# VHH binders against q9y6x5: the designs that were tried, part 391

Target 1, 379 residues: q9y6x5
Amino acid sequence: LPPKLLLVSFDGFRADYLKNYEFPHLQNFIKEGVLVEHVKNVFITKTFPNHYSIVTGLYEESHGIVANSMYDAVTKKHFSDSNDKDPFWWNEAVPIWVTNQLQENRSSAAAMWPGTDVPIHDTISSYFMNYNSSVSFEERLNNITMWLNNSNPPVTFATLYWEEPDASGHKYGPEDKENMSRVLKKIDDLIGDLVQRLKMLGLWENLNVIITSDHGMTQCSQDRLINLDSCIDHSYYTLIDLSPVAAILPKINRTEVYNKLKNCSPHMNVYLKEDIPNRFYYQHNDRIQPIILVADEGWTIVLNESSQKLGDHGYDNSLPSMHPFLAAHGPAFHKGYKHSTINIVDIYPMMCHILGLKPHPNNGTFGHTKCLLVDQWCI
Key: E = the ipSAE of ESMFold2; O = the ipSAE of OpenDDE; V2 = 0.75 times the mean of E and O plus 0.25 times the DockQ between their complexes.

## First folded at step 16 (VHH)

Design uh39 (framework vhh_8dlx_2)
Fold by ESMFold2-Fast, scan of step 16:
Structure uh39 (fold): chain B 379 residues (1-379), chain A 121 residues (1-121)
Amino acid sequence: as target 1 above (379 residues)
Amino acid sequence: EVQLVESGGGVVQPGRSLRLSCAASGFTFSRYAMHWVRQAPGKGLEWIGNIYHDDSTYYNPSLKSLVTISRDDSTNTLYLQMNSLRAEDTAIYYCARHIWGESRTSAFDYWGKGTLVTVSS
């Protein structure tokens, strides 16, 4: 029987939540599986970029989803959540569900993972749900488990996406213990529901399940605002993305715009595209704008107005607050093993190995995840 | 204080056209993408389309042939032109300001109060 994998994402699940709150259902999952305490995500630490990095094993400059809001100067196209269906944006990489369907004559299933409702290289997930935030976790789980059991060719790769705790992290901030405790308990209950559903359907013992996230969350404040309009007149540039990573397209001399922004705030780094630090792997793509502003952790870039969000992400990927975790259970994984850190791009080649797929060229390193796997040597 | 005020709704006969307006204040309108969304009685929100600062427009494919979105940055006004109106187009129409970078967990930061369009004979 071919190996099967379910990849689950809880958006914005900061790794340190595991140390500050109780997760009885997740802890039972981990006890008989593996835990990676920190996953170093890609820059920028945003939803669409990191979700696509998980399933391609590529840095954002390589897969082309470089932000949640993008502009391509060559084609003059715009990208946002409401306008994310153009394959143009997604075609710079081959996500694992496309590889799964094309290499092995297998089916893929998707409940709302970014990109799964878009035909990529003329291939769309065999079973999918169009994105709709109003659809419950229970409905997404019902569809995924139905497809895992009732498909020909068999569904061997399935994805499940949930918007929490990101939505509440933005609204309340990660330091709001009362509200975050309630939200995280609900997520733990959903993990319990997921495990119980898989057990009831006879899937649990033969299914590999990965629970992970795309990024963390950091506390923001009305006391930590950078007013971009105090430093440069808006007539000199077009804003493509704002906070905490601003993407600036100059309308005048690039050097003049850079010089006005460079000393704007002690809490913001300003980069010409070619000067963006190599460690970010955020330079070699036309969708990355000529000037990028990177706010310090917890600082919000605004346009002469307040910000209502108390939590945010998108910051430097070296920050532990930006890191998610990875937990996994199933026949491919050791039981009771804890690992410190992997890179988010390492998840893709690990998943390809589990499914028996030949990975497309990628930025991950299989060696970084081999200690998680029963069929690999680990000392 | 950011404000969006829709106008131009009312009762209109099937097959006719109607133009809605949205007056924006309290922010630099020309910098923002703007959206139109609607909600029919007893239904969920339906995204109609948006327009960027450079007049680039994107539409819900089910509505593309029936609507046109435009803007006048000199008057801080967003427009929705609707043609060949049908009873199913009866809804409250909202304009909304675009959010940079947070699309999966929130789509819009400020909404107008809405304007009711009733298509009946």
Scores: ipSAE 0.737, ipTM 0.879, lowest interface PAE 1.1, mean pLDDT 92

Design uh4 (framework vhh_8dlx_2)
Fold by ESMFold2-Fast, scan of step 16:
Structure uh4 (fold): chain B 379 residues (1-379), chain A 121 residues (1-121)
Amino acid sequence: as target 1 above (379 residues)
Amino acid sequence: EVQLVESGGGVVQPGRSLRLSCAASGFTFHRYAMHWVRQAPGKGLEWIGNIYHDDSTYYNPSLKSLVTISRDDSTNTLYLQMNSLRAEDTAIYYCARHIWGEARTSAFDYWGKGTLVTVSS
């Protein structure tokens, strides 16, 4: 029977939460599976970019979703959370569900993973839910498990997305132990519900399940603000994205805008696009604006006002606070194995291997994930 | 303090048109994209559309033929023009300020209190 994979994302699940809070259901999952303690995500460490990197194996400059807020100067098109359904933005890569469906006898199912409600290269997930934040985890799980059991051709790749702990991480900050403890306990309970549901439906023993996330979270403060309006008058530029990575489209000479910004704050790095550090892999795409500002960890760029955020992400991907984890269980995975670190782009070629798919060219390295798999071993 | 105040709601007959206004204060209005969102009784929030600083508009595909969003940056006012109103358009209509760079947590940082539109004969 064909191999099956369910990919689950809990948005904003910082890797260090696993060491600072108790997760009895997740620990039981890991005990009989594998854990990657840190996943080094792509820059910028934001939701849409990293979710698309997971399913394409590409850096943001290559897959084209370079931020959660984007502008294309040629077409005059805008991209944001509320208007994310134009295929134009997603068509620079081929996500795994599209590849899965282009194989002869395969279907894909999606409960709200970013991009799955958009036709990409004229292919939309075989079964999907349009994004709606008010839909419960239980309803998402009910649909995904129904599709895994009752589809023809069979669903071999399924995705499930949940907004927490990201929403609460922003609201309370990751250092609010009382509120974060409550939120993370609820997530652990949802993981328990997921495992129980798969067992009750006879799916558990033959299904590969990956639980991961797109990024972490760091503590912000009203004491750590960078007022952009103190650096430069807003008439000199158009703002495409703000914090913690600001994307600046100059209305005047680019060098004049750069000179006004470059020494404005000791807690912000200012880059001309061609000077962005090579290690970010964030240069070679027209959607990356001519000037990029990168705030230091925990600093928020604002426009002459306070920030409501007590937690944020988007910062330098070398920061451990920005890293998620990856846990997996199923016939493809070893039992009780722990691995220290992989790159988030490595997940895609690993998933292609599990599903027997030929991966599109990508930035991942299959060798980095071999130790997780029973049909491979690096030691 | 950032404030958004919706107006123009009320009881309207089916098939008629209605224009809602949102008065913004406490921030540099012309820099922000602005959204209209509605909530029908017993239903969740439904995004209607938004308008960017350059007057580019995006709409919920289910509503595109029925609504037009516009802005007047000189008066810090956002508008929603609704045509061919149906009973299903009965809802509280909210004006909301766009958040840069957020996805899946909250699309908006500030909301108005809403204005009730009732489509009834």
Scores: ipSAE 0.810, ipTM 0.913, lowest interface PAE 0.8, mean pLDDT 93

Design uh40 (framework vhh_8dlx_2)
Fold by ESMFold2-Fast, scan of step 16:
Structure uh40 (fold): chain B 379 residues (1-379), chain A 121 residues (1-121)
Amino acid sequence: as target 1 above (379 residues)
Amino acid sequence: EVQLVESGGGVVQPGRSLRLSCAASGFTFSRYAMHWVRQAPGKGLEWIGNIYHDDSTYYNPSLKSLVTISRDDSTNTLYLQMNSLRAEDTAIYYCARHIWGEGRTSAFDYWGKGTLVTVSS
């Protein structure tokens, strides 16, 4: 019987929500499993980059999904949430579901994890749902559990993605305790539903389940805006991405654009591509634009208008507010173990180990996750 | 104040063509990607396509052969050309301004009120 793994993501689930709100179902899951209190994600701390880092074990400069909005100057192709289906964007890495299908001749299943509805290296998830935000968590769960029980070759790797609490984090901000309490309670109930469905179907004892997220959330304000148009006229550049990390493609000399931007705001750092801090691992990819602007936590870059967002992410990955958590349960994991921190790129080699797959070269360190696993020694 | 106003909807017979317009004001239109989205009675939102500042277009694969999106930056106007209309194309059609870098939860910041297209004979 091959090992099985279900990877679940709740988008934008900030790690310290676990300390500030009650999660009875998630705490019950953790009690008989493991908790990593902080996962240090990759820069930039955005949805598509971090979801792809989880399943490839690579920094964004290496896997090629370097932002939620991208532009390739040679092909003139654009990438965004609404037009993310071109394999061109995803082909710089091999995600775990592709490796699972090709290396072990097993099936993969996906309920809307970013990239799973795209053929990558001519391989698409064996079972998948095209992205549609209107599809309920219950329908996604029903499809995943059906595929886990009814597949040949067997589904050994499955993914499940849910948009909350990210949508509400943006709308209300993480400091809105009344609205966030309601949203997080609903998510905890969905975790309860997940566990009960797996128990009812006889999957729970033999299935490894990871619950994680791609990033956190920080409070924004109309009092913390950086008006880019006050610093430089738009005729001098093309804007590829805006906030909180702006990607600037100069229409004139790069040094001239840089000089107009470098003293724009005390709450924004301006980098020529080669000067981006090494700790970000955000330099060695053609999709990273010649000039990158990085706003300070809680500051929003705007184009001569207000911002309606009360919460945002994308900021420096050293910020605890940008960190998600990881909880896991199953035969591969210890029971009742708590770990302080891992890197998000460490998840991929751990998952490969659980599934018996040979990982592609990656930026993760298997030693960082050894203490979570029953078949490993981490003295 | 950012405003988007759709027009050109109405009752049209099956097999005919129709062009919708979206008039934009209150922002530098030429800098933004723009989207068309529709909602049929009793159904969720369906993305039709978008157009970038450089006139690059992307379409829902289910609709690509039936629609063309264009823009006129000199008049701040977005267009949706629809051909070979079917009863299934009956919907409220919205134009929407793109948000850079938002990901899965909020692809659009400003929407028009919509224009109704009814395909019947």
Scores: ipSAE 0.801, ipTM 0.907, lowest interface PAE 0.9, mean pLDDT 93

Design uh41 (framework vhh_8dlx_2; also named uj5; at its last look DockQ between E and O 0.78; V2 from the best seeds 0.77)
Fold by ESMFold2, look of step 19:
Structure uh41 (fold): chain B 379 residues (1-379), chain A 121 residues (1-121)
Amino acid sequence: as target 1 above (379 residues)
Amino acid sequence: EVQLVESGGGVVQPGRSLRLSCAASGFTFSRYAMHWVRQAPGKGLEWIGNIYHDDSTYYNPSLKSLVTISRDDSTNTLYLQMNSLRAEDTAIYYCARHIWGDARTSAFDYWGKGTLVTVSS
């Protein structure tokens, strides 16, 4: 009977929420398992790119989901949350659920993880839910547990995605202790429900469970706006993405657009594509536009000088505010072990090891996660 | 002030066509992607489709053969053409402005008040 793995994401769960708020259920989960206190995610620190990096082990330039908003100049295709289903966007990598279900006697199940309702390489998750934000966590969990318990061939890899605390983090900002305490208590209750459901169904002791996230959240303010329209006429470029990493497709000479932008704000870095810092691993894909603008933490790039968001993410991946956590429990994992940091791309080769899968070429390092695993020497 | 005003709703017989309009003001309409969304009585919101600044369109697969989205940047107007209307198309229809880079959260920053379409014989 092959090992089973459930991968859970609570979107926008900043690592330091664990120390600044009460999580009795999550802390019990951690106490009997492992914690990675900070996961260094990939630039840009956005939802679709980082969820795909978790399941491919690749930097964004290598897996091709380089932002939540993309444009491909050759095909003239646009990508956004509402039109994310074209396999064209996803086919530059092979996510773990595809590799898993192509193995003999294995299935994959998915409850709304980004990309799991897309036929990637003509292969869609064996059991899946089409994305619908109105579907409760309880219904997502019920489907996942039913598939884990009652499928032939058996489901050995499953994913579960939840939109909080990201949605509330945008709405209130991470510094709104009153509202974020209420939101995070609800999330802890959902984690309690998850564990209780798995115990009730007899899955808990033999299922490996990873609870993680894609990024954190930083506080925004109307006092920290960068008005792009005050620096450059909108007719000189096409805007592919706005904030906090703007993606600029010049309509005139690229150097002229760069020169108009380079002194726009001291709170924004302007990069020609070839000058994007190497540490971002964010250069070698045609979907990365010729000019990007990277706002400083907590700054918002705007067109009309107002912003509806009080919190945001997408910033430099060296910022602790952008880092999620990872917790795990199950027969593959030690009990009561804490680890300081891994890279988000390291999660993929670890998951492949747990599942007995040959990883595709990737940017992760299995050695970074060995100390989490019972069957490995932590030397 | 950003404003979106839908019009063209009303009562229509099954099998007929209807065109909805959305008049935009208070922003540079030509640079934004725009969306149509509807809500049937007692149901959640349903995305219909969008149109980008370059007239590229994307549709909900369940509706793709029944609707056409277009824009006229000279009049700051977004259109929804609906053909072969069915009773299940009875809904309030909204236009909405695209949020760049947003995913799995609030997808739009500004909404119209909606226009009611009732399909009945």
Scores: ipSAE 0.798, ipTM 0.914, lowest interface PAE 0.9, mean pLDDT 93
Fold by OpenDDE, look of step 19:
Structure uh41 (fold): chain B 379 residues (1-379), chain A 121 residues (1-121)
Amino acid sequence: as target 1 above (379 residues)
Amino acid sequence: EVQLVESGGGVVQPGRSLRLSCAASGFTFSRYAMHWVRQAPGKGLEWIGNIYHDDSTYYNPSLKSLVTISRDDSTNTLYLQMNSLRAEDTAIYYCARHIWGDARTSAFDYWGKGTLVTVSS
């Protein structure tokens, strides 16, 4: 039988939640599989970019999803959560589910993973759900497992996405022990439901399952605000993205805009596009705006009329608070093995290996995940 | 204080047209993208469409042929034109202010109290 892989994402699951909260079901999952304690994600540390990096193995500048909000100055198109279905934005890369479907006797399934309800390179997942936040995890899980079990050609790659604990992290902040305990308990219960469902269907022993996330969450405060309106008149620029990484499109001379912003706050770095640090791999794309503002951890960039969240993400990808985890179980993985750190782009070549797919050129390093796999030599 | 007030709702017969308005105050309306969303009885929120500060519009594919969104920055007003209304279009309609950089969890930071549209014979 061809290998099968289910990729699950719980949005905004900060890695150190595993240390600070109880996860009986997830811990059992880990005990019988593998754990990567920290996954270094890509800059910026936002939902659409990082989820696309997982399934392409590319940095944001390469796959073209450079933020949750984007603007293309040539076509005058906008990208946002509410407007994410134009293939124009996704076609700069080939996600793994498309690659998978190009193989004989294989199909892909998706439950609301970013980009899966869009025809990319004129290919859409054989089975997919249109994104709808109102659809329960149970319904998503039922569809995914049904497709994994009964499809012809067989589903060999599937994705499952859930919005928590990100939404709650934004609302309560990650340091709210009372509320986050409740939220994270629910997440653990969902993992329990996932495992139970797979066992009931007889999929558990043969299905490879990866549980991961796209980013973490940092605590924000009303005492840590950077108000752009105090530094520059709104008529001088168009705001494409706001916090914690602002994307600025000047309406006047770029240098003038830069000079007005460069000293706006000691807790914010201002970069011309060509001066963005190389370590971010966030420069080589036309969708990156001429000026980028990067707030320090825990600081929020605001406008005069902005609302504020108690938690946020999108910060420097070297910050531990931005890092998710990866757990995996199945015939491809060891049992009871823990690994310290990988890069999020490393997941793609690993998944390709598991599925027997030839990977597209990518930024991942297969060697970083060899120790997780039973068929590889681990030094 | 940011305020959004929807108006124009009511009872209409199937096949009719209706235009909703959203009056915005308490912020620089012209710098924000605005959205229309609706909630039918017993259902979740459904995104209808949005209009950006540059007047570019985007719509839910399922509703695109039936709706038009426009704005008047001089009067701080957002509009939703609906044509060929059906019973399934019965819902509370909300206007909402766009939030930058968020995805899946929070697309809006402010919205109105809504206006009820009932499509019935």
Scores: ipSAE 0.724, ipTM 0.879, lowest interface PAE 0.8, mean pLDDT 95
Fold by ESMFold2-Fast, scan of step 16:
Structure uh41 (fold): chain B 379 residues (1-379), chain A 121 residues (1-121)
Amino acid sequence: as target 1 above (379 residues)
Amino acid sequence: EVQLVESGGGVVQPGRSLRLSCAASGFTFSRYAMHWVRQAPGKGLEWIGNIYHDDSTYYNPSLKSLVTISRDDSTNTLYLQMNSLRAEDTAIYYCARHIWGDARTSAFDYWGKGTLVTVSS
């Protein structure tokens, strides 16, 4: 029987939530599996960039999904959550579901992971759901388990995406213990439902399951706003993305725009593209705009108005508040093992190893995940 | 302060055309992408399309041949032109302002109250 892997993402699940709230179902999952306490994600710490890094093993500058809002000056194309279906944006990398289908006679299945409803290099998952936020977790789970159990050629790689706790993290902020405890309890119950469904279908013992996330969440405030319009007139530039990382396309000389912005706020760093810190791996792509503004943790960039967000992400990837976790269970994984930290780009080569796929060149290091796997020596 | 006001809805016969308008105030309209979204009775929200500050348009593929979105930045007005109206186009139509950099939580921060379009004969 070929090895099978289900990759599950709960959007915006900050690693520290595991220590501050009770997760009985997730703890039972971890007890007979592995836990990576922190996953260092890629910059910028946003949904589409990090979800694509998980399945390609590449930094954003290499896979081309460099933000949730993008503009390409050559083609004049725009990218956002509502218009994300053009293959142009996704074709700079090969995600694992494409590799899975092309290297051997295998199928992939997808319940709404970012990019899975787009043909990438003329290949789309054999079974997929078009993105629709109104579709319940239970319906997504029902489809995934049906496809894992009843496909020819066999589904060997499946993905499942859920929008929480990110939506509630933005709405309430991660410090709202009352609302966040309710949301996180519901997520733990969904994990319980997932495990129970897999056990009832006879899939649990032979399926590798990874539960992870793309980023964390930090508390924002009306007292921590950076009004961009107080620093520069909007006639001097086009705004491609705003907060907490602003992408600026100058309408005048780049140096003049930079000089107007560089002293705007003590809580924001202003970079010419070539001066972006090397540690971000966020320079070598035409979709990265000529000037990038990076707000300090918990600060929101605004255009002469208040912000509705009580929580946000996108900040510096060195911040622990931006880190998710990774938990896994299955025949490929040790039981009861805890690991401190991996890089989010390391997940891709690990998954390729589990599935017996040759990885495309990537930025991950297989050695970082070896201690999680039963068929590897932790040297 | 930010306001979006839709107009132009009403009862129309199948096969006819209709143009909806959205009047924007309280922000610099020319800086923002703008969206049209609808909700049919008993159904969820359906994205129709958007228009960027540079007049680039994107449409729901199911609706692309039936609708045109345009804007007039001098009057802070967004338009939705609908052709060959069908009974299934009966819905409340909303104008919405684009939000920067959010994904899966929503592409919109401010909505109008909506305008009802009823297609019947």
Scores: ipSAE 0.806, ipTM 0.910, lowest interface PAE 0.9, mean pLDDT 93
ESMFold2 (binder alone), look of step 19: mean pLDDT 84; pTM 0.842

Design uh42 (framework vhh_8dlx_2)
Fold by ESMFold2-Fast, scan of step 16:
Structure uh42 (fold): chain B 379 residues (1-379), chain A 121 residues (1-121)
Amino acid sequence: as target 1 above (379 residues)
Amino acid sequence: EVQLVESGGGVVQPGRSLRLSCAASGFTFSRYAMHWVRQAPGKGLEWIGNIYHDDSTYYNPSLKSLVTISRDDSTNTLYLQMNSLRAEDTAIYYCARHIWGEARSSAFDYWGKGTLVTVSS
């Protein structure tokens, strides 16, 4: 039987939640599997960019999903959460479900992972659900398990996406122990439901399951606002993205816009595109705008108004608050092994190895994940 | 104070057209993309479409042939033109302001109170 893998994402699951809250179901999963305590995500630390990096093994400048809000000056196209279905945005990379379907006579299944409801290089996931936030976790799980058991060619790669704890992290902030405790307990119960469903259906012992996330969350405040309209008049530029990374398209000379912005706030770094730090790997793509503003952790960029967000992400990827975790269980993984850190781009070549696929050129390093795998020598 | 106020709803016969308006105040309207969303009785929210600052429009593929979104930045007003109305178009119609850089957690930061459209003979 070919190896099978289910990749599960809980959006915005900050790594240190594991140390500050109790997760009995997740802890039982980890006890018989592996835990990577921190996953260093890609910059910017946002949902669509990092979800696409997980399944392509590429930095954002290479896969082309460089933000949740994008603009292409040549084609005059806009990208956002509501209008993300144009293949144009996704075609700069080949995600693992496409590779799975094209290299082998295999099927892929998807419950709402970003990009899976879009034909990429003329290939869409064999089974998929169009994104709809109103669809329950149980319905997503029921569809994915049905497809894993009842497909021809067999489904060998499946994905499942859930919006929490990100939505609650934004609303309450990660420091709200009472509300976050309730939300995280519900997520742990969903993990319990997932494991129970897989056991009931006879899938558990032979299925590789990865539980991960795209980013973390940090506390924001009305006391930590940067009013962009105090820095520069809006007639001088077009705003493409705002906070905590602002993407600025100048309407006048770029240097003049830069000079108006560069010393406006001690809590914001202003970069000309060519001066963006190399460590971000966020420079070599036309969708990255000529001037990028990066707010310090916990600071929110606003347009002469207050912000209702008590939590946010998108900040510097070196910040531990931006890091998710990775837990995994199955025949490919050791039991009871704990690893400190991997890069989020390392997940893709590891998944290709588990599925027996030849990875497309990528920024991940297979060696970083070897210690997780039973068929590999750790040293 | 950010405010969005929808108007133009009411009872309309099948096959007719209706134009909804959304009056925006308390922010620089011309800088934001704006959305139309509806909710039929007993159903979830359905995204209709949006319009960007440069008048670029994007629509729900199921509704594209039936609706047109436009804006007038001089009057801070968003419009939804609906043609060939059917009973299934009966819903409360909401105007919403686009949220920058968000995905999956919340697509909109401010909503109007909604305007009811009833398509009935």
Scores: ipSAE 0.798, ipTM 0.904, lowest interface PAE 0.9, mean pLDDT 94

